# Designs tried in a protein design chat: VH-VL binders against q9h9l3. Part 102

Target 1, 176 residues: q9h9l3
Amino acid sequence: PRKMVAIDCEMVGTGPKGHVSSLARCSIVNYNGDVLYDEYILPPCHIVDYRTRWSGIRKQHMVNATPFKIARGQILKILTGKIVVGHAIHNDFKALQYFHPKSLTRDTSHIPPLNRKADCPENATMSLKHLTKKLLNRDIQVGKSGHSSVEDAQATMELYKLVEVEWEEHLARNPP
Short names: E, the ipSAE of ESMFold2; O, the ipSAE of OpenDDE; V2, 0.75 times the mean of E and O plus 0.25 times the DockQ between their complexes.

## First folded at step 5 (VH-VL)

Design z2 (framework fv_nivolumab; at its last look DockQ between E and O 0.04; V2 from the best seeds 0.00; counts 0 for: pae E 5.7 > 2, placed apart)
Fold by OpenDDE, look of step 5:
Structure z2 (fold): chain C 176 residues (1-176), chain A 124 residues (1-124), chain B 107 residues (1-107)
Amino acid sequence: as target 1 above (176 residues)
Amino acid sequence: QVQLVESGGGVVQPGRSLRLDCKASGFTFSDYGMHWVRQAPGKGLEWVAVISYDGSNKYYADSVKGRFTISRDNSKNTLFLQMNSLRAEDTAVYYCAKEGYYQSTGYLRYFDYWGQGTLVTVSS
Amino acid sequence: EIVLTQSPATLSLSPGERATLSCRASQSVDSYLAWYQQKPGQAPRLLIYDASNRATGIPARFSGSGSGTDFTLTISSLEPEDFAVYYCQQYDNWPLTFGQGTKVEIK
């Protein structure tokens, strides 16, 4: 089996009226929850909306932030060849302007056995916060300081581990 | 092979409306942001508008804001530009342009493929 | 908006000669700079992206360099088909903007 990592990204608003979602933080953890990568990232465009309530990003975080192109390179090196776990991970990949092979991607927002375990409809899209509370009895994304991408990535990995065996077997029989 | 084919250009009077179409093929249209770029006769290139891959975001140059509307139909691999309240200074060849290899995220916007262009002439 | 100024306006050279085109930005655009070639009656063609990356199918004689505010497009040895207008374009911030162009013409 391939090495597995979990990823979570935070985005800020750029472009006209801040409607463009731009990567501002990326966190990657290994199977054990150890942080492999956690960097603030400087978007190429001027930040109009930090979206701090959700993103946790503040202007001070951008002072020494890693330029996007550099950060992207660093992140891609970590992800290459690995199984990448995330929640609604297509948003993270879009923000990174990178798309991991589908066969090596695991999206916890689209795993029916995970929803079933949480007593949720199998075909519904549940939030990371909800699944984490139901299955791990853990509160994440609390308070007014915004999300922690490290915390979210760790939670995502823990959730996946609950259904890993079943889901990997399913994928082996039904490759994407 | 990537191909972009504009149509809908012509001669119109000031104040009138015109819609341009751009038919795309040779790539997954719904994965890329699309742009309109125009070029007045004998002049340089001017960016006009962009629409994200899923149509959720649209941005315009100040010169056309409020008058032009960019849209797309991903099921038909077609990009549109509705031009209202046309002015003489809108006279140009209009190109549809595909974003580079990156998906439409609002970051990098260079154009790896262009259509042949369609001429719009606004004159009384 | 970010203003891109290209120089010279016209460059008259002979086949086989080296062409050096400049593009200067009013503020830093990092490496978010592209170069295009346009021949009469044709659409622009991408030559260089991210300041120095040659697009697919572009001959090795074309190269881009620079970062921040000063960029250069170099044609090491002009071929007859290289006589055209060249534009730089920044994609660092909105609105996207082009330089006014440099015409490379045959001497």
Scores: ipSAE 0.022, ipTM 0.618, lowest interface PAE 5.4, mean pLDDT 92
Fold by ESMFold2, look of step 5:
Structure z2 (fold): chain C 176 residues (1-176), chain A 124 residues (1-124), chain B 107 residues (1-107)
Amino acid sequence: as target 1 above (176 residues)
Amino acid sequence: QVQLVESGGGVVQPGRSLRLDCKASGFTFSDYGMHWVRQAPGKGLEWVAVISYDGSNKYYADSVKGRFTISRDNSKNTLFLQMNSLRAEDTAVYYCAKEGYYQSTGYLRYFDYWGQGTLVTVSS
Amino acid sequence: EIVLTQSPATLSLSPGERATLSCRASQSVDSYLAWYQQKPGQAPRLLIYDASNRATGIPARFSGSGSGTDFTLTISSLEPEDFAVYYCQQYDNWPLTFGQGTKVEIK
């Protein structure tokens, strides 16, 4: 069967007034939650806002960070040919400056059966934190020191597993 | 600078339709979810509808479900609200609102920029 | 639906005084709460997001605190321009909801 991975990225603010989101950390886990990739990434432009409350990125993380072009190559090599699971995954792909085939993409923020299991409106976009608490009885993103992309990728994979059989069958009947 | 400009408001009779437009500039429109929020005269704020960045996902307040349709055209940087079967209680100033910055796993659905609004009056 | 109840309905204060505005949620919204200022005839303006983070360009006299169900907006020393209605908004769950507003009258 086709290999499946989950990805999560953390971004910092670049560009005028820090309004541009640039990749500063990426974590990829396999189906069992084992870490396949976890690197701090140096954006190609000046960091205006580390967004540490959300990103967990601090200045010291950038000292030995992998340059964006090198990191992108490493990441895309891992993703190629795989089903990639994420939460609001379009943000991750935009930060990577990359298009993954839609037929191989799974977005836990847009799976109606997953929302239904959480007693949430099927068409509403729910946060990863909310779904993880409701469905896995787990608190992630605790405190104001920032998110862990490893923790978030692992949670995203576990959420997908809850609906994997149903959703893969749905997608087979309704190709994107 | 970020700008949101609503248009299409006016006076209409109950049961009629209007379409509201919101023209966006100063940011990458296709990166953000967009909302409509309304305010009846002398009253507070009421969230109306949301559309995802690519238009693939839409959600509505119960008060407007089945009557209103939110849509967007990313090539024209424009958000729309089609309002059918209008009622007197739909009378309000309608604001276009932009979602704030998102991190990959957290949706922060506060509204960092608002348009000036367009008035819709539903009366004889 | 999560109901946000603001208190007091009206604050009448003089410039230089401290204003304290409360917002109470009918269930926990964690830290997913924003505050807006609306002056007469104008659109709302974001002041605070995530309960305590000031939005870009918001003066330091505005501060937010709280988590769960109880939230506070504080204006440490009122300026004449702070006359407005203030709304809280939760974004923890759908539908998104606003409080009914607190009117701050500067006398």
Scores: ipSAE 0.231, ipTM 0.744, lowest interface PAE 5.7, mean pLDDT 89
ESMFold2 (binder alone), look of step 5: mean pLDDT 93; pTM 0.949

Design z3 (framework fv_nivolumab; at its last look DockQ between E and O 0.81; V2 from the best seeds 0.00; counts 0 for: pae E 3.4 > 2)
Fold by OpenDDE, look of step 5:
Structure z3 (fold): chain C 176 residues (1-176), chain A 124 residues (1-124), chain B 107 residues (1-107)
Amino acid sequence: as target 1 above (176 residues)
Amino acid sequence: QVQLVESGGGVVQPGRSLRLDCKASGFTFSDYGMHWVRQAPGKGLEWVAVISYDGSNKYYADSVKGRFTISRDNSKNTLFLQMNSLRAEDTAVYYCAKEGWYQSSGYLRYFDYWGQGTLVTVSS
Amino acid sequence: EIVLTQSPATLSLSPGERATLSCRASQSVDSYLAWYQQKPGQAPRLLIYDASNRATGIPARFSGSGSGTDFTLTISSLEPEDFAVYYCQQYDNWPLTFGQGTKVEIK
């Protein structure tokens, strides 16, 4: 059995019109929810939109932020060889400019049994906030101050644990 | 510049089929979920269907479920809507719409860009 | 589904006046609310996303506010080109839904 971690990233807008999602914070937690990594990250390009309402990122957070290349190395070192759990995790990997092996990736936004458990359509993509409320009776991403990537990563891990046995068996029979 | 161009609209009889195309340019098509939204003449907007960035996830409005199929070809930057068993109430201008920017743990499914629309008329 | 109710149905104003449009959700949509403008014969245009963020290229006279169930689109001083139909849209849950629209017409 491999070690399991959950990851959540916050992104800011860069590039023309701020439509490019650039990594600005990354949080990684272990199976028990302990924080392994939590850093503000400085994108290589100028930030056009901090997306603060969602990202929680402000200009002051970038003053001592870890440069992207350095942060990427730190994060990849943590992820290598592990089962990585995330929600809509392809966005995190894209922002990291890194793609984890599919066989070692668990995306809670694409687990039909999880949606079923939450009385949601199995073929619909539900938000982390919605699933967390339905299945954990917990409110995350509350208020206007932005998300906490640590909180989100912890919630993601807890959600996965609800269906871990069933899903791992499914994946064993149907490897990606 | 982002551009979405719908095509394939026309006049069809009830029970017939029609396929709409939406050609995308000016952005990385394969990074975004795409939607169809329709508007009956003189009426408001109605969401129809969504397809995820990689085509692995699809969801439909109840009004079209079982009759419409959304698909995409990322190699051609094209979105499709196969409409079967068409009904008079399906008469509408059909828009393809692009999702806005995204965050890690949430999909923000507002539509930052729309096509010009293509008219589908279902009548006897 | 989440029902969005816009008010008023029609708003008759003159250029230079302030327009206030309301959108009420049948249940909380948090800040997952967008506003669109549609002129006759044209596709909708995004004005506001995430309840209060102005889309790129949208004039400063447009502003959005609210959270939960009550949202407002404000046009501080109407320009001639602002007379159109305005829709709100929630993206909190499936299915995605729009309000029925508010027509802003010239008095």
Scores: ipSAE 0.277, ipTM 0.772, lowest interface PAE 2.2, mean pLDDT 92
Fold by ESMFold2, look of step 5:
Structure z3 (fold): chain C 176 residues (1-176), chain A 124 residues (1-124), chain B 107 residues (1-107)
Amino acid sequence: as target 1 above (176 residues)
Amino acid sequence: QVQLVESGGGVVQPGRSLRLDCKASGFTFSDYGMHWVRQAPGKGLEWVAVISYDGSNKYYADSVKGRFTISRDNSKNTLFLQMNSLRAEDTAVYYCAKEGWYQSSGYLRYFDYWGQGTLVTVSS
Amino acid sequence: EIVLTQSPATLSLSPGERATLSCRASQSVDSYLAWYQQKPGQAPRLLIYDASNRATGIPARFSGSGSGTDFTLTISSLEPEDFAVYYCQQYDNWPLTFGQGTKVEIK
C-alpha cells in the first residue's frame, strides 16, 4: 500500500550573523536504502556560514546547485502521499518550508519504543549517531568533514524498521 | 537582540512550591529546545531540565525528577518551571538557556544564550 | 553520567600571559564540548562550541582544542577583563553535565 521514504537535509547559516538555517542539501532514500534524490541546493539568500564541519557544504557545491524553488518542487513531488521518516524531522520540513501530514510522518528522535530498545530513557531525544551505534552497531558521521545526508537518511530508515510493526500499530490505535 | 528574562524567584520554606517564568524574544522560540540550569550560591552549574521545541518531550536531572515540571507556551514565547516539594538543596540562581542552532542529523545542546537568572532561596 | 574534571582549579596570571585550561571527560564525548565564561554576578557566556568553534563575538585570543576525553581552552594573551570562572560542558549524552570550573585570577 503506502510507500515509505526517509529524508535528511543539510543546512547552512543565512540571515543576520548566519543564525537562520537554510536548506543546502537534501537526500531521500526508499525503504531499501536506495537513493531517490540527492542534490545540493542553492538557498535563495546569501550564505553567511557554510557550517561545513556539520553540513559538509562548501562553496564549490553551490556553483551548480539547484535553486531552492526548483529543488523544493522536485522534493515535494517525491514526498507527496508517502510516509516520510526522519530524525528530528521538523527541522527538515522547516528548511523545506513545508509540513507533511502528521499521520504520514515518522520521527526516529521521538519514538519511545526505539529509545527503549537502545536502553535510553523513553523521553530523552537521542542523536541519530547514538541510536545508530547502539542499535545497528555502526558508526555514522565519522570525522570532521561534515555529515552525509545519504548516510544519515539510510541510517534513519534502518532504525525505523526496528520498531515499524509496533509503532504503526500504535499509531493506528492512537491517530495523531 | 536575543533576550531571555526569568522571573518568579523568591524566599520560600521547604516543602512549598514556586513557579518560574522565562520570557524569550529576538529569535523563533518554537524552533529550539529550552533548558533550565541552576547554580547554588558560590557553586558550579547544574543542568536541571529540558523541553523540546514543541513541548512534546521533557527530561529531568535525577535530583529534581518527580518534583519539577518543565513546560512552555509557544504562543507567548514563555518557558516555565514548576517547582514542588522544594528542599534546601534547591537553593540556587535558576537560568533559562537556549540551545544552539540545529542540524537535522544531530543535536547541538550547548547553550548559546542565557537569561540573567532568578534566585530561589529555600530556608526554614 | 559523564563526569567532567577541570584543571587547574585556579590560575593566577598577569595580563599578556597565556592561560591554558583543561577539561577531561570520564568517557568520550567526541567533539560535543562547550566552554563558558562567567564573570561575578553575571550569567555564563558561551565561548566555544564543538570543542574548537568560537561563538559569535568571541575574540580570537580564545581558542579550543581536543576531542574524545581531553579538551583545552587557551587564552593566548590574557586581558584584564578575562578574570572569570570558566566551565566546560558536554552535550554528547544525557544528563548534560558541566565541569566544576577553573577560576582565572589576574595577578
Scores: ipSAE 0.448, ipTM 0.816, lowest interface PAE 3.4, mean pLDDT 91
ESMFold2 (binder alone), look of step 5: mean pLDDT 92; pTM 0.944

Design z4 (framework fv_nivolumab; at its last look DockQ between E and O 0.04; V2 from the best seeds 0.00; counts 0 for: pae O 10.8 > 2, placed apart)
Fold by ESMFold2, look of step 5:
Structure z4 (fold): chain C 176 residues (1-176), chain A 124 residues (1-124), chain B 107 residues (1-107)
Amino acid sequence: as target 1 above (176 residues)
Amino acid sequence: QVQLVESGGGVVQPGRSLRLDCKASGFTFSDYGMHWVRQAPGKGLEWVAVISYDGSNKYYADSVKGRFTISRDNSKNTLFLQMNSLRAEDTAVYYCAKEGYYQSTGYLRYFDYWGQGTLVTVSS
Amino acid sequence: EIVLTQSPATLSLSPGERATLSCRASQSVDSYLAWYQQKPGQAPRLLIYDASDRATGIPARFSGSGSGTDFTLTISSLEPEDFAVYYCQQYDNWPLTFGQGTKVEIK
């Protein structure tokens, strides 16, 4: 049977005025929420804005961080052949400079049945925090010290499980 | 330097159509959701519509649903609003607005940059 | 739909005074609350996001506070360029909504 993982990344600002998002942390969890990967990653470009309020990334995290090329290799080995679940997952793939097959990609920000369960408009994009609070009765991303990509990946997997049977059947009927 | 420049506003009779354009520069347009926000003369701000970064998801205020269509062309860094069946209450300055910094697990849907606005007047 | 009620509607003050603007939400919006400044004939300008974080380039005299349903924008010492209309906006849930505005005018 095909294994399923959830991924979440934290980005820092690089490029002019820090407007480019570059990978600085990545966490991957399995179906049960066990951590398969959790590393701080050193971007290949100068960090202009740590975005710490959101990313949780500080200068000290970068001192011993895994260089991007090495981290990318490690991460892609984990993702290959698996169903990958994420929230607004295109941002994670952009930061990884990677394309995962659409048939093996699940994006909790774009699942109408999940929104329906949350009593939210089916076609609106809802934040992970909001969906997690409404559907799992949990608060994530608490405080202003930054997000935990482990916490967020775990929440994303739990959200997907709520609609997994329905959505996998839908995708089988309606290949992407 | 982020710039958003709206065009296409004007005076039009009820029941007619207009298309608004918003040309973006100074940021990676295809990374951000984009919005239209309007302001009737002497009134406050009203959110109108959003389109996701890749154009795959669209959502509208109830006041315009079924009449307005938001779209984007990421190859041209351009956001559009097609406004059909215009009514007098659609008279407003229409602003193009950019979402703030995104993060992988959630969208922050405050508007860090706005265009100058384009006036649409619907009158007989 | 989440209704944001701003008070007062008009705040008449002199340069150098402290301005305190209130925004109350009809239900919790957590910290997903932004503040904008709008001068006549201009587009809104972002001041504060996430209830209390100043946007890039916004002077330190602007501060935001609050969470849940009650939010405050404070201007510690008004400058001549601060006389404008201020809007709060929630982005916790759809549709996105704005308060009706508070006009800060010169006394």
Scores: ipSAE 0.241, ipTM 0.753, lowest interface PAE 5.7, mean pLDDT 90
Fold by OpenDDE, look of step 5:
Structure z4 (fold): chain C 176 residues (1-176), chain A 124 residues (1-124), chain B 107 residues (1-107)
Amino acid sequence: as target 1 above (176 residues)
Amino acid sequence: QVQLVESGGGVVQPGRSLRLDCKASGFTFSDYGMHWVRQAPGKGLEWVAVISYDGSNKYYADSVKGRFTISRDNSKNTLFLQMNSLRAEDTAVYYCAKEGYYQSTGYLRYFDYWGQGTLVTVSS
Amino acid sequence: EIVLTQSPATLSLSPGERATLSCRASQSVDSYLAWYQQKPGQAPRLLIYDASDRATGIPARFSGSGSGTDFTLTISSLEPEDFAVYYCQQYDNWPLTFGQGTKVEIK
């Protein structure tokens, strides 16, 4: 079995009206929840909306932030060859402008057994916050200070671990 | 092989409208932002407009804002530019351009592929 | 907007010679700088992106360098097909902007 990591990203708004979602923080944890990567990232374009309430990003975080090009390279080196777990992970990959092989991707927002375990409809898209509360009895993304990408990545990994055996067997029989 | 083919160019009078089409092939069209770039005769390149991969975001150069509308139909792999209230200074070869090697999400907006261009001439 | 100024306006050289083209930005664009080649009657062709990365299929004689405000495109040894107009383009901020171009012509 391949090594597994979980990823979560925070985005800010760039472009003329801040409608472009740009990567501003990326956190990666290993199977045990240890932080492998956690950096603030400087978007190439001017930040119009920090989206602080959700992202937790503030202007001060960008002072020494890692330029996107450099950060992308660093992150790709970590992800290469690994099974990557995330929640609604297509958003993270889009923000990174990197798309991991589908066969090596695990999206906790699209795992029917996980929803079933949480007494949710199997075909519904549930939030990370909801699943974490239901299955781990843990509150994440609380308060007004914004999300913690490290906390979210850790929660995502723990959720996946609950259904890992069943899901990996399913994928082996039904490769994407 | 990536191919972009513009059409719809022609001669129009000032104040009139014209729609340009760009047919894409050889790549997953819906994964990339698309741009229009124009070049006046004997002049340099000028960015005109961009539309995101899913059409949710559109941005324009100040010179065309309020007059031009960029759109796309991903089911037909086609990019459009509706040009209204045309002016003489809009005379140019119009290129459709595909965003770079990575799927478009609002970062790396260089153009790895261009169409052959279509000429728009605005004259009385 | 970010203004890109290319120099020289025209570069007259012979085949086999080294060409050095400059692009200067009015403010830092980090490494978000691309170079294009355009021949008469043709669409531009991407040569370099991210300041120094060669696009697919681009010969090794083309190289890009620089960061921030000063960038250079180098053609180590000009081939007959390299005589064209070259543009730099920044994608650091809106609006996207191009340099005015450098014409590389045969001496």
Scores: ipSAE 0.006, ipTM 0.579, lowest interface PAE 10.8, mean pLDDT 91
ESMFold2 (binder alone), look of step 5: mean pLDDT 93; pTM 0.949

Design z5 (framework fv_nivolumab; at its last look DockQ between E and O 0.85; V2 from the best seeds 0.00; counts 0 for: pae E 3.1 > 2)
Fold by ESMFold2, look of step 5:
Structure z5 (fold): chain C 176 residues (1-176), chain A 124 residues (1-124), chain B 107 residues (1-107)
Amino acid sequence: as target 1 above (176 residues)
Amino acid sequence: QVQLVESGGGVVQPGRSLRLDCKASGFTFSDYGMHWVRQAPGKGLEWVAVISYDGSNKYYADSVKGRFTISRDNSKNTLFLQMNSLRAEDTAVYYCAKEGYYQSSGYLRYFDYWGQGTLVTVSS
Amino acid sequence: EIVLTQSPATLSLSPGERATLSCRASQSVDDYLAWYQQKPGQAPRLLIYDADNRATGIPARFSGSGSGTDFTLTISSLEPEDFAVYYCQQYDNWPLTFGQGTKVEIK
């Protein structure tokens, strides 16, 4: 029986005109929503746009942030061998420069049964905010001070639990 | 630097098919969701379809569902729209549109770059 | 489906004047609203995303404001090149929808 974690990251803009997304915070929670990891991370490239409205990242967070290489090592140790749940999780893996096995990856933005429970089109990629409001009666990402990656990871795990039995059985019949 | 170039438009009779291409350059195509947006002559903008960065998810406006198929070839930086069973009301300029930067836990589905469009005219 | 209603339909102004364009959503779209400019025979061009963030390369005279259901695009001092049609677009929920446009024309 494999352990399951949920991950969420916050990104800042790097590269030309700040259009490249680089990791600046990562939070990991266990099945019960307890925080296993929550660190601000210093990208290896110059930050052009903190994207604070969405990321919650400010310049002061970077002063003592864990360098990317070190943080990546810590994060990958936690993820290795586990089922990892996320929302639009490919973005998190791109920011981590990491490829988790597809058979151990669960993406709440791509689970048709979850959309069905929310009375949403099965093939549409719905936002975490919308699914959380519809299915958990919770408002996340409130206000303009930025998202909490801890809150988002916790919401993602709770959403997955709503379809866990059905989706795990589906994946067993349809290995990725 | 970012460029999107549509092609494949033309005049066709109702019930026929067309395939539109959109060639992308100046960005990492496989990082972004891509859309088709159309504009009938003298009218406003209408969203048509979306395809995810890896092609695994597709969604369509009700007006084209079942008739149009969006697809992509990331090795060729090309987006496609296969339009079957064309109707007069499909007459429009068709734009290829790129999503903005990606962010975890949220989708930023505004269109930061557009092609110049290709005209599709469906008339008897 | 979220309907975006733009007003006025046409705004007739002279260069140097301030333009104020309104976009009203039929339900809250939070900050997930973009503004585009379209000149005759051209594709739309992104001006503002996330309600109040200028896109790269957009002059400071363009600004966006609002949240929820009521949004405003302001052009502080019109230049000759700013006479065009302006569209708002929401990306809070599917399907993505656009307003019907506001034409800003020379008086």
Scores: ipSAE 0.504, ipTM 0.837, lowest interface PAE 3.1, mean pLDDT 91
Fold by OpenDDE, look of step 5:
Structure z5 (fold): chain C 176 residues (1-176), chain A 124 residues (1-124), chain B 107 residues (1-107)
Amino acid sequence: as target 1 above (176 residues)
Amino acid sequence: QVQLVESGGGVVQPGRSLRLDCKASGFTFSDYGMHWVRQAPGKGLEWVAVISYDGSNKYYADSVKGRFTISRDNSKNTLFLQMNSLRAEDTAVYYCAKEGYYQSSGYLRYFDYWGQGTLVTVSS
Amino acid sequence: EIVLTQSPATLSLSPGERATLSCRASQSVDDYLAWYQQKPGQAPRLLIYDADNRATGIPARFSGSGSGTDFTLTISSLEPEDFAVYYCQQYDNWPLTFGQGTKVEIK
């Protein structure tokens, strides 16, 4: 079996009116929730909106942030060859300008058994916060200070572990 | 500049079908979930349906489930709503609406941009 | 579904006055609450998202507050163009739902 990691990224707004989501923090944890990577990342373009309420990113975090190209290389090195778990992970990959093989990707926002377990509609995407509360009885992303990508990555991994056996069997029978 | 333009509205009899289109421009259409929201004459707003950025996930209000189908063509920056078995209570202005900003692990399903709407009248 | 109840149904005020609109949720929606303005014959316009964040281009006289079940939209000093219907909307859970609206009309 391949090693499994969970990833969560925080993005800030760049481009006109800050509508472009640019990577500003990335956290990666292993199967046990240990932090493998957690860095603030400097986007190549000017930040228009820090989206602090969601991202937790502030100006001071960018002072010594890792340049995007460097961070991307570090992150890709960690992800290569692993099963990568995330929530709405296509956004993370987009921000990273990297796309992991689909067969090695697990998106907790698209696992019907997980939604079922949480008494949510199987065909609806639920937030990480919602699923974490319902299934783990844990509050994440509380307050207005922004998310913790480490906490979010850990929660994502824990959620996946709840359905790992069932889902891996499903994927084996129905490879993407 | 973000622009959403609905079309396809009109007058139809009960039981008939109608398809609405929504042409999007000014943003990366394929990056965002899209919604239909309707408003009966003189009434409030009612959420109708959502389709994910890549079309892989769809969800509907109970009032239209089984009758309406939301779809999209990202190559044409177009959102669709196929309405079958129309009823008088489906009479409304139908708006296409764009989801707000995306963050990892979060879904911001407020609507930062709306089309001008297209009127659908179901009457015998 | 989560029911959003807005109050008052109608608010009659004069230009320059302060407007306070309420939106109450049948259950907690955390900060997943948006406010829209709709003028006659127009599409809704986003004013506030995440309970208290002004959308781009929205004047400073508009502000949102609240969390959980009780939310407020405040217009500090009404301008003539502010007379419209205002809707709240939750995006915490499915289905997405709107309040029934508050009409702000000129006295």
Scores: ipSAE 0.337, ipTM 0.797, lowest interface PAE 1.9, mean pLDDT 93
ESMFold2 (binder alone), look of step 5: mean pLDDT 93; pTM 0.949

